# Designs tried in a protein design chat: VHH binders against Type II nicking enzyme V.NaeI (vsr). Part 14

Target 1, 166 residues: Type II nicking enzyme V.NaeI (vsr), of Lentzea aerocolonigenes (Lechevalieria aerocolonigenes) (Saccharothrix aerocolonigenes) (p50186)
Amino acid sequence: MSDKSSRAAARARAHASGTYPAPLNAGRSRNMQANRRSGTKPEAALRSALFKLGYRYRKDFLLRLGDGVKVKPDIVFTARKVAVFIDGCFWHVCPDHGRQPTTNEWYWSPKLRRNVERDRTVNQSLTNAGWRVLRVWEHEELQDAVAAVVDTLHHLEHGFDTSAED
Short names: E, the ipSAE of ESMFold2; O, the ipSAE of OpenDDE; V2, 0.75 times the mean of E and O plus 0.25 times the DockQ between their complexes.

## First folded at step 7 (VHH)

Design p55 (from d4, 19 letters changed; framework vhh_8fcz_2; at its last look DockQ between E and O 0.11; V2 from the best seeds 0.00; counts 0 for: pae O 10.7 > 2, placed apart)
Fold by ESMFold2, look of step 8:
Structure p55 (fold): chain B 166 residues (1-166), chain A 121 residues (1-121)
Amino acid sequence: as target 1 above (166 residues)
Amino acid sequence: QVQLVESGGGLVQPGGSLRLSCAASGFTFSDYYMNWVRQPPGKGLEWVSDISGSGGSTYYADSVEGRFTIIRDNDKKMVYLQMTSLKTEDTAVYYCAKDVYYDSSGYEDYEGQGTQVTVSS
């Protein structure tokens, strides 16, 4: 039979056989919503500790950074332009708590790889817009996380004051 | 209502080329990263590529880098995936996806209905 007839038959069989799955838009929406974790234990504890120390901030505050970059840091100090993220060990491949995935499993997981690249892009966009970015792992002790935030805010105030002395 | 309508899928031979299109409406198109994701038969979603709001930054999965090109036209509110050197492993339903935002748990997106790409001899 001719090459064109063979190709046409192959295409007809592939289409008729249903070699592709149906779209899953409803399921995807529900799955993506299940990843929303505002107010998780580490984030809530850090926010509460900072509030008790007299700090005021925004949570669930959307930052629009341009060029399609939209971020919701766990804690936002708008006046001082400090953004704090508490990164989950699974989605951001924690070097300490995650057993490093097998080369095949995690290296070939495009979703997880995209999260790592997106972290870098988000940090750069925030920095370009004048924000100080603080990332802490969810496994860090509360007092260490509090100290990191306070030191960051304190350094900004001291940096301006101590520089004037010189 | 956000709408993403993919088109341009079909049956192609290995080594062939195909251009997927995605028409977007119901949102300020240039304000969002746009993505292509795909679902091979019987498998979960696999990210393919994304592009920044201006089109100035593009990223690709290792399996498609060098063969696929993501392009956007903000005037027409279109995103495209130019595919070349197609392989049987590229067989999947391809979805155009709109970013929502990024947070500490990762990114979230909205996908369209999809378009079937079948790469077969």
Scores: ipSAE 0.151, ipTM 0.553, lowest interface PAE 3.9, mean pLDDT 72
Fold by OpenDDE, look of step 8:
Order: structure tokens, then C-alpha cells, then sequence
Structure p55 (fold): chain B 166 residues (1-166), chain A 121 residues (1-121)
């Protein structure tokens, strides 16, 4: 069983590696709070906006890559092979909005580190499989997220490589 | 193909004990953390415990700390959850998961069909 010393060490390692999010200040949490106030999750808002623009995509679509990696992007353009992720600021360790968890901090440190590492692995696996990866933070404005997706699709159709990676 | 098969669930009285098992296949077992997560009735998925590939590191949710023990057998490709002093709030479907992560919406990704644990007097 883990002891207090082990937990402290786990936190220390996470902090040292920079994979544990820094505490938030009141100013940095505004965008995330604004998204919550709308009553619509960022992923749902983005999906709706893209749909209204005439784009068709898959949601809740599990990709099984040849190397055994499983991933479920928020939005999948299968024909164009574009995977869009809307990353939670906490779980994916947003530089602006990452925060220390209020409970189970000793767990969250290594957990968040593993999440970040997995993101890297997933990005690489998708890229190797010929997918374009676009990651958007949940705190980003909807219009910017839409623009990023549309630009990616547009440039891909014209042979211009515009992959957005964190 | 990754396969995880949970077993060992059942009905127990408060204060009782259960031992859950998870049989893993389709990946290099010892290279990955193994996790137990659970979904209580009407609630979201919550993390319970994890163990490092070597078994050298174990972690527990505060709610189960001191009562649950996670262990693994890399030779058999098994992970176990020994549950003691069970409480009614431990009632849930328990899932085994390989290197559990949160998706973009903040939900746990898990594998397997789960095993039902019901704690009731």
C-alpha cells in the first residue's frame, strides 16, 4: 500500500517534471468559467457550430490504430482523416488553467503525467497512421476553435499541411 | 487485441470482504499501470486504485484507502482488488482498466464488462 511518503514523492516528481498543473489565479479561470456558464460543453458547441457550417463528422468514434493504440477524438473526419480533440484544461494540464486538485492530489499528479504522456503517444500514433491531429483547449473561444478546424480541413484539401499539435 | 475480464463481484453485507480479479491479455502486461475504477448507481465513473507495472507503487482513492488493496501477478497477467470493510457506498460496477486516462471531457476510459459489487444489509 502507498504511504504518505510515497504520495509526497509522487507529487514532488510531478511538480519537478512540470506535468502537475500550477495553481490558478482568478484572472486565468475566466474563460473556463465562461464556457461553463453557457450551459453547453465546449465539444458540443464546436460540434454544433461545425454542423451548421455544413460539415459532417463522427462523434464518439473509437479509432483503433494498427499499433494497438485506442483513441476517441471529440470530432472525427473519417474521409479526411482529421481527429479533433477538445482537451480539458485540468486533465490535459493546460498551461493557463491547470490547477491543483482539491482531493487525491497524490493520485492526480502521476495521473495527469500519464495523461500528458498518453496524449503524446496518441498524437504520434495518429500521425503515423496518416491522421491530422488538432487539439483545442476547452477554454478557447468557440470562433477560434471553429476557425482552427475549418482552416485545417481547408488546407488539407488544398495539399497544405496544417497540423496543430500541443 | 486488448482484453480485460473482471470477476469476483457479488452481494456482501457491510463490513464484509470481496476479492476482485481481472484477467488481462493482448498487451505487455508488466509495462502498464493497471487500474480499478467503479461506477456507483446513478453516478459517474470514479477512480479507485492503481498499481504500477512492477507493482512497486500503489495508489488509492481516499474513500477506499486502508480498506482496499491492489495487487498484480505479472506472470499470470492478473490484477486483483482485495476489498475489506465494505460499505454500502462501495456498491458499484467495478472495472479494470489498462493505464487509465481521462478523455477530453474529463471522463475515465475503462475496459471490460465490469463486475457488480453490491454491499447491502
Amino acid sequence: as target 1 above (166 residues)
Amino acid sequence: QVQLVESGGGLVQPGGSLRLSCAASGFTFSDYYMNWVRQPPGKGLEWVSDISGSGGSTYYADSVEGRFTIIRDNDKKMVYLQMTSLKTEDTAVYYCAKDVYYDSSGYEDYEGQGTQVTVSS
Scores: ipSAE 0.000, ipTM 0.249, lowest interface PAE 10.7, mean pLDDT 77
Fold by ESMFold2-Fast, scan of step 7:
Structure p55 (fold): chain B 166 residues (1-166), chain A 121 residues (1-121)
Amino acid sequence: as target 1 above (166 residues)
Amino acid sequence: QVQLVESGGGLVQPGGSLRLSCAASGFTFSDYYMNWVRQPPGKGLEWVSDISGSGGSTYYADSVEGRFTIIRDNDKKMVYLQMTSLKTEDTAVYYCAKDVYYDSSGYEDYEGQGTQVTVSS
């Protein structure tokens, strides 16, 4: 069953029981609308550009790490152990781009604090498991995002420069 | 099938304490972070706290840090929220939620029915 739909299901259950009305100005959830599937414009563009350059990656690939840490990066290079996340624009950053969230600010504040501490834990767990982590903002210029991914992949391959002789 | 059953809510006066419980089944309990989230009357969902699979890491919303404690008992497949120094703004339906996976959007799995906490004289 779909992991992403379970929050919507719990919310729909609360609405169906008549327990709480939906907040007046929160007609959409930024988290739900982000989709994080093939079809998010920045993610799709980055994946397409990497594919055209000859890179092969996985999407929807679940990494199981220690102590309950399960991670699904936006782009995964399994052979090279590189995990790429395309991080969203948060409410206090979005004003600089002319975008603003339509949902409750207070709902995201506790989640943002949790995500910062979880980001550190996730990054450490990935690093401990031998993975390189790259985080790219969704509002970055496509060419800059591509360059960051390519640079990360090439730095991991510099050791191939040396070959043994007899 | 994942099942989460919350209990322990009720009416309490400001400054009081409650312990919420969540009984989990249908998955390997120790393989997942567990969350408490709440929905105050007329408002959206607010994340409250989470706990790692072993219980070695806990995180709290700023509004509850120092007042609430999340703990888990993996042998009993239970997660608890010990609430102290309760305030009227803590009034909400509290939901137990299994973490799905971490991604850049921070999605969570909310499958419990909830338990009502009312802080009022």
Scores: ipSAE 0.334, ipTM 0.675, lowest interface PAE 2.3, mean pLDDT 72
ESMFold2 (binder alone), look of step 8: mean pLDDT 80; pTM 0.816

Design p56 (from d4, 18 letters changed; framework vhh_8fcz_2)
Fold by ESMFold2-Fast, scan of step 7:
Structure p56 (fold): chain B 166 residues (1-166), chain A 121 residues (1-121)
Amino acid sequence: as target 1 above (166 residues)
Amino acid sequence: QVQLVESGGGLVQPGGSLRLSCAASGFTFSDYAMYWVRQPPGKGLEWVSDISGSGGSTTYADSVEGRFTIIRDNDKKMVYLQMTSLKTEDTAVYYCAKDVYYDSSGYEDYEGQGTQVTVSS
């Protein structure tokens, strides 16, 4: 017996019963995502649009926070302390699907709850360290995602530029 | 290459206890949440418990809450499942699994062989 064969059999049984276990094949998951989107990935498209507008950011930048928390946001603006995450709808309970789970995903509700709790923990750790957190959904229109990032950055700039001291 | 090696399973009577272990390699262990899942005979995979990369947050399935405890040792790259008050319904092959600690992917990555737990009189 091999674990991959056993897990493939378990997945086949779950499929037959209308119950869906976690993805067991990263190659399959990647192919499904690539086939769903023609052209550039959402994160690459967002980065390219921001760069074209003159914004500069870090990719793959590891943030070390309190309580041993480490995180790599999808886009990081270090000087302004803004961390951007691009969340996948399937596992992160987006607003369009927030009333989940469906019958087909009943046994994965704890997984979705864990992802929400993890996101909340990350958001709190970043906020405690003085960072602003922006989460955009993978299925958002590029123009809306760009506008959200730009608005967040400009809001911070306006706070610093005000002559409100004396 | 990501590798997860489970151990500690066996035959136990109802009400008994077992401690499962999972040795991890091939990735930065503290950057990833870890969880235990199980496959009862003739059924699909069922999530059991998870623990954040720092160990600061744990979650349990309703069926095991109060009876199972998930623990990790990041220096040793180990995750454990302490099982008490075992029931016949806990009979399954148990697998440990890696998840992404803090990024947007959220997908499970099952790489382990599993360890058999049989609860029977």
Scores: ipSAE 0.000, ipTM 0.142, lowest interface PAE 14.0, mean pLDDT 67

Design p57 (framework vhh_7sr4_2)
Fold by ESMFold2-Fast, scan of step 7:
Structure p57 (fold): chain B 166 residues (1-166), chain A 120 residues (1-120)
Amino acid sequence: as target 1 above (166 residues)
Amino acid sequence: EVKLVESGGGLVQPGGSLRLSCAASGFTFSDYYMGWYRQTPGKQRDLVADISSGGSTYYGDSVKGRFTISRDNTKNTVYLQMNSLKPEDTAVYYCAKDVYYDSSGYEDYWGQGTQVTVSS
């Protein structure tokens, strides 16, 4: 999922430099960050897009894992055991924005490190319990986030071997 | 704003009992999961027990049958009754509001912790 974050960062840099190319259809381009600014939460936008494509999921579904860990993913596909988290940049230290300066570095650093360690531990607990974990950054393009979820649900379960399609 | 105040810890002999209490304020207590966690030296915090807004309970395998979690929504208090205590139950016990992992912001809604020591 690093490719999506890298693409968002490249887009932001190009825009800031004033060299950002005009989109082919200005009214068509959107991302989860822009949707949030318009009053639509990234989570709601992703859920809506998946529902429109015919996918059914649970939200507010609580998973109890071994060792007593409780997990409440943003989107859960129970039959296929896929748990989706929509991670905020700051709290999950994304490659693009997670290292922005804090007002109190001595205070924030240990708490952020603990959060990253908890993310890793939870990912391992979910994987050990047979769950696939997908993390989507809130600043990802909506289309890319949708594609990542769909790919996780279907590859290779419904795919074909290395040969090209007929 | 969210405040959790724990009491009831102490020193007890093996086989003894203790009751922990956690007085909560600053939120609509009856709407949230409440739980008890414990931390032993050199280990991470482990879930001991939790209780839903509807009263459904969960217990860690090591305490099932010995500990009982309960809540009193009229008093905004969650309790942990600990029976048949063992030296391995020695830990700092923490009350927690709505403790589960999700992708929303990271705030510690923990009490201050109360020491439970089980020794002869």
Scores: ipSAE 0.098, ipTM 0.428, lowest interface PAE 3.7, mean pLDDT 71

Design p58 (framework vhh_vobarilizumab_d1)
Fold by ESMFold2-Fast, scan of step 7:
Structure p58 (fold): chain B 166 residues (1-166), chain A 120 residues (1-120)
Amino acid sequence: as target 1 above (166 residues)
Amino acid sequence: EVQLVESGGGLVQPGGSLRLSCAASGFTFSDYYMAWYRQAPGKGRELVADISSGGSTYYADSVKGRFTISRDNAKNTLYLQMNSLRPEDTAVYYCAKDVYYDSSGYEDYWGQGTLVTVSS
């Protein structure tokens, strides 16, 4: 027995976390995934691009929040209190059923729903501690990911986190 | 296979002391942060203290000055020395390995817990 309210809850958690599936661009290979051939992970590519632009950040930095939550973001800007996560793609392909989810289908596995719930809890803990949270997809164009980080550092409001703050 | 086994819990009067131990196996103990968490009846899990591989420590404000976390890397053992115990310290205490959130997800390795009851 499938439950409509379970699917609605999964959608609400995805929205609240600010983490959304992003389809890969079918043409013009200019995204962080295109760096796969060079052996460069998306997070390493983003860090390198930011460093070359003169930005300084911390890596492997453990944040201990007042509510007892411990967080290690991919990129941390301590002075401006910005935490950046580079999230993997939510999309699944089921070989046995030939099923590929679309953006209009909110059929989530229990593990994926737990991850979305944790993302939401962590985002709330970080925001309550005065941090801004930016989540970028590993399949996002590198230049767009860099622009999102730079925009967040220079502005109090940012579109990625604003959509989760309603 | 990661295993964490807590011991040392029990019944103690207010103002008393207890020492908790956690025996770790299945991983290179000296390489990881270790932590003590607790869960009181009807409440969520709370971080009590953590310790780095190098011995740097953190304490929750509620236990600072009363509890001491320590580790013996040669014995793969984590300790929590609990002094000046209060009724509000009553909880199941859990040993944990490298409990933090990152972009790859959340991996938590917990022991079975040991009950500490502070009552007259």
Scores: ipSAE 0.142, ipTM 0.456, lowest interface PAE 3.4, mean pLDDT 72

Design p59 (framework vhh_7mjh_2)
Fold by ESMFold2-Fast, scan of step 7:
Structure p59 (fold): chain B 166 residues (1-166), chain A 120 residues (1-120)
Amino acid sequence: as target 1 above (166 residues)
Amino acid sequence: EVQLVESGGGLVQPGGSLRLSCAASGFTFSDYAMSWVRQAPGKGLEWIGDIYTSGSTYYNPSLKSLVTISRDNSKNTLYLQMNSLRAEDTATYYCAKDVYYDSSGYEDYWGQGTTVTVSS
């Protein structure tokens, strides 16, 4: 029923107005989220490094939490209950590289804040369900990201746990 | 193929109310947060708000109390209720599939839009 050509034109006009970022991968299939995750270099590098160290994890795994909250972390350790997210710098506003479009600041500021509030809500829901949450910026050095995940896997409320694998 | 089809636009008198609908197909609607955005003639995009999979809503502070976003997952449909419409609410209204906890924060699926004209 949708006219895809009309939508492409509308997106192009919105992008030209300077208030809407260019569409990413407009030609992607209906399973866009899974395809995007699989193709992400920082995410793939982190997964590969963890696998090489002997860690086992789930990817593209939907967690159903209380109060209707659903989330797909980038890396899930089900036995240890650790959920890892690899956050994009622009939309999640990292401390070092956070930025906003110079045009229509009022439009983008609420949207970026929504992402931060969404992250907080998900973090709280995961924590309430007994999960440990780690968020890693996509621009973080690989070795530091790996160390953060490993430290989280071995962390208990009372200090380090020597249990090595999920 | 992801498809979003807005409907319910038209001519409304100032002070009136209107409900817009967005029919979604080609993806698991209940797994994604949805957004409403609008564009007035000759102006840029304005974010109206979103609704999470839980039903929790977040609104543009400038529009809070004038709009309500809801969803019906059994019908794969997103709604925007607008009250106390003013001439400055004249715009094309779009629904958008916003990525929910993905590596990309960009809006990459957009409906065709439905036009609301507020005039006497």
Scores: ipSAE 0.000, ipTM 0.194, lowest interface PAE 11.4, mean pLDDT 68

Design p6 (from d4 with A33Y S52D G53T D103S; framework vhh_7n9e_1)
Fold by ESMFold2-Fast, scan of step 7:
Structure p6 (fold): chain B 166 residues (1-166), chain A 121 residues (1-121)
Amino acid sequence: as target 1 above (166 residues)
Amino acid sequence: DVQLVESGGGLVQAGGSLRLSCAASGFTFSDYYMYWGRQAPGKGREWVSDIDTSGGSTYYASSVKGRFTISRDNAKNTLYLQMNNLKPEDTALYYCAKDVYYSSSGYEDYWGQGTQVTVSS
């Protein structure tokens, strides 16, 4: 099975799940990757921006959930129970990623299918344990990613507002 | 494609030591957490130890804590497991793997061919 058919299938699943922030304009634009400095990855840039805003978080922190699920989010806010993932386009199926699929492609890569099912299972396990899950794409604009994290920390499902420190 | 090649296993008597190595290729080794797992004949896979990208954080199964030490050399793309005070119950095929946990860096846990460790007596 081809990467294109796998991406098409996974894009459909990501769109259906409503897991990712939708862009206001569907225009073609990707600046973050092209502007990345040597030694500064998307996850490092987001962490740096949050730190400069005064937020406290953990990185490389392993969460052990029930049912044998072990999860290591890119950024963890333990007090607020917020887990942030900075997802790579291919492995986590970016809706905007890649070339258009071949016409009449109906096959799905077993690997990408497993990735989509694992995303769903992990999201459910985290939610069941009381965690909020935020996913941002690695090619998302830095300011948009920062805003999404900040909004998640301050606007919980119950409408509670929290301090800037987590 | 991801390739992991384990070596260093063998037959050893109880109380002995072995050092396992895992040569990694096909991915940027320094960007991924790595782990060691094992499988005894007729049994399921058991997680043994994991290590973060820098080698600064390590975790161990209770059955091996204090006896085994996981380490990595990112310049050589190699993962290690130093096994001391081996017990008969440590007899298993030992695998190294990329990511036993869910992370943004990858979802596939690729297990190498494994290296057999047999502890006698």
Scores: ipSAE 0.038, ipTM 0.354, lowest interface PAE 4.9, mean pLDDT 70

Design p60 (framework vhh_7mjh_2)
Fold by ESMFold2-Fast, scan of step 7:
Structure p60 (fold): chain B 166 residues (1-166), chain A 120 residues (1-120)
Amino acid sequence: as target 1 above (166 residues)
Amino acid sequence: EVQLVESGGGLVQPGGSLRLSCAASGFTFSDYYMYWVRQAPGKGLEWIGDISTSGSTSYNPSLKSLVTISRDNSKNTLYLQMNSLRAEDTATYYCAKDVYYDSSGYEDYWGQGTTVTVSS
């Protein structure tokens, strides 16, 4: 249960220092993957919880946006045009892990800054195409992540109930 | 399956220059950001820089004046040019595919690495 917490801890440490820990066996085989995605990630838990609540979504669904932008959100609700991303702390500059977004001190790593810029570009492209974008951190509690997705699907904005008007 | 093969490493004298190449296969090279990282003996990984699909580059500020990253999408090849090499540049150099926006989760692939030794 370790996979998610292990990755989050490693990312938080790397984020704070701006230096990655050496991956074990990164060069052992020609096609070795680092930072692997798997069904043990928080995405699987969130997808399972939503499915059990009766929601139907697409995973691994490639969205081709204007201007050549391609993106594959973790969870896609095509009818309501909602795209959900589950972001890792290191690559998306998590504010919860001892760093304040307004100070910009953690953006000294050009790699991390480029990821933030890319996130903004993708968010803008999705919004311009009529999509609503929800980003949740991989370290958020499952209940909170589920609530955020359900709220996004059912409300025009936080606190507004759209079900009575539909 | 993704394959990245580095070449061009070896022994080089202090103050010299070296160009590393990375041959990519198994994916649409032109659709992905690529980057270089290195690992000195007994040290952690150091990010060198990356290059976008359009050729826009970003570098580690400590290395910016010493390195240039480029790509040739027609040859599926990534390059790292290094100048004014010092003993502290002795490391294994890895090229990497950034698959961040093929999916929202960060999932990258690294090559086998090529060793650069700077000594007199």
Scores: ipSAE 0.012, ipTM 0.336, lowest interface PAE 8.9, mean pLDDT 69

Design p62 (from e1 with K100G Y102W K105P; framework vhh_7n9e_1)
Fold by ESMFold2-Fast, scan of step 7:
Structure p62 (fold): chain B 166 residues (1-166), chain A 122 residues (1-122)
Amino acid sequence: as target 1 above (166 residues)
Amino acid sequence: DVQLVESGGGLVQAGGSLRLSCAASGFTFSDYAMYWGRQAPGKGREWVSGISGSGGSTAYASSVKGRFTISRDNAKNTLYLQMNNLKPEDTALYYCARHGYWSEPYPTFDYWGQGTQVTVSS
């Protein structure tokens, strides 16, 4: 398991703020990919977790940006100007089930290439319009994804208000 | 002005080897991560490999891992791709690209070259 320190730090920061409940213990970890095996989409799992924490958000909300650009983020916080995208697995999944790719293994297949180009254009348009963009991977642990969204909404490192309205 | 010029492509038999080069000019080469990409006939562009500015970190597409090696010579402003055990599926236009900026989770490119053709016969 790579990137344990980064995940632990993100969860500890959000927990210390009192904004979300304590992380699940190691024996009862949830991740968005594991939840899909139960028939729950990653985006639905994340939305459900945020709703249980009292956050209000929009889904299927079309943002109209400059130069005719339109985009529908997976989760939108309109008052805070935060757009959240849940991206498909970026890393190549080894055909032999159970082998983990290296942390720096990646590829740009034709489908991924189109997604990357589109995402780059969308990120730039959103940023130019004053939006903060957060991207989380569907294979990311659910609690880490929740912590990232909460941290982005509250800008814990920058002293933003921890009250959520949207 | 930024320029990237690829060379070293050609026709090779399956199981053979080629070494591609990319000559960079117009910027401080060692300050940028560099990449190799390819486009096969009738298919979209595919990322192949990447290397950090110092050369200390490399990454590879799973389809080429163990067969291709990316390297750089910062004194010569040159990027390389050593391709071993070539397969017909490796037939493509190969191009080099300069890192633009990092936006999680995807890197972006700001310049790339015209490419060099690699054809692998069965």
Scores: ipSAE 0.000, ipTM 0.119, lowest interface PAE 13.1, mean pLDDT 68

Design p63 (from e1 with A33D G53D G56D; framework vhh_7n9e_1)
Fold by ESMFold2-Fast, scan of step 7:
Structure p63 (fold): chain B 166 residues (1-166), chain A 122 residues (1-122)
Amino acid sequence: as target 1 above (166 residues)
Amino acid sequence: DVQLVESGGGLVQAGGSLRLSCAASGFTFSDYDMYWGRQAPGKGREWVSGISDSGDSTAYASSVKGRFTISRDNAKNTLYLQMNNLKPEDTALYYCARHKYYSEKYPTFDYWGQGTQVTVSS
């Protein structure tokens, strides 16, 4: 396990020092990405697009799960039991080259370990309660994020045996 | 409206020091773990440091450990990064970020600022 972590750390270092496909004016392209309105979540745009497509969801809806676990996903489809989280990802501005910290780099205290364990428990509790969990990155294009949500909502439609004899 | 605004960057000589600040507004700052990240010219974004909601726990990337110190003032809703013994390779745009949740591999963020530029000359 420690070996797996050290291998991941080595890969992260390779990505950090790796080939970033930058133009001759690398400062300009980097500044444009850095100067985006990065403090603003795109969840309003995603919610609006889903609503216009006829989907109905809840926001600010607190899910109470087993073992005292409670969580508030960004978008909740209660009838289909789908919970959507919109995650900011600093590293996904350049997914092939961003340096992501390994567990052993940022996981330096019992409190940080408990936070990791809590978040894993929340995800597992959602799954155990019959929920499908979808995580979309803030930097995904709106069309792709919408498609992922719609595909997740309609996953049960794929699997009906249209060749069944009745 | 959640907002994170970095400041304190500038041009310094190798071996010098800078103190970065991040002013947070629109949320209860003391409820969130906070992070500093950076993007150097020609490189991908990388994690620099993190601090727990109370300030009791910190973590650092190996490239800055022993030289940088992360801290916070919850009464002022401000995150700091004290950078000592700066090297040319520390040249980057520095961002602060708010924790959303921990994955099995890395923290995820829900908000980050526009950044403050640090340039270290040899």
Scores: ipSAE 0.016, ipTM 0.370, lowest interface PAE 7.3, mean pLDDT 71

Design p64 (from e1 with G50A A59Y K105S; framework vhh_7n9e_1)
Fold by ESMFold2-Fast, scan of step 7:
Structure p64 (fold): chain B 166 residues (1-166), chain A 122 residues (1-122)
Amino acid sequence: as target 1 above (166 residues)
Amino acid sequence: DVQLVESGGGLVQAGGSLRLSCAASGFTFSDYAMYWGRQAPGKGREWVSAISGSGGSTYYASSVKGRFTISRDNAKNTLYLQMNNLKPEDTALYYCARHKYYSESYPTFDYWGQGTQVTVSS
């Protein structure tokens, strides 16, 4: 009955955590994703390009930043303390594709500010723990994303930051 | 086992105040960042506030900043949300959640309470 108890506990934890399946009509279902996909995900392409250039990284690596804060970046370089995030592009927050709402479109401003504020919180936690943070958009050209990561690793500078606006 | 139990919700007039509590058990409370979130019927879940394990760092959604205050008492294993200047748009089920990790700047949670209902009359 051990297996049944373990499954019951896992189900209770999933319910308590508020985990829900993706809506089918949202295009996140396996059928729609599989039928539409013609290439690899941006994350996989970036990881593959970096590996072919001889870089070694961790994926699905949990960073413990102290004071109860943890983060799981898309790509982690533990020796150099560089964390890379490949952020989804939301039309209203992406610098290249997004549009700033006018004052008469106030209903979009809180969403923009919330995303920036969350990014700032995570970036502050990482930099306070001594980590360098690089954020790239999913729609970024592969060569540009690779160049940004390589530059960050070698020069310890980064050109991408989703920090709050001044 | 981990348990989170919210209390303190109710019906209040616009401009009023409420204090929510979240009683935590089954884990070392001070080792975890904690969150308050909310969900109105027909809307997605939205984060309201976050607090680090020691209480040394607090963060707020722009919609509640200046009106709500998050705090914790680690000796009592309790999380609080002081809600002032309540507005009809604050009407929602309020729940506390335990931090698991950030993914793409979004917090993920491993445990959530069942919530306490807050209704603000205009």
Scores: ipSAE 0.231, ipTM 0.682, lowest interface PAE 3.6, mean pLDDT 72

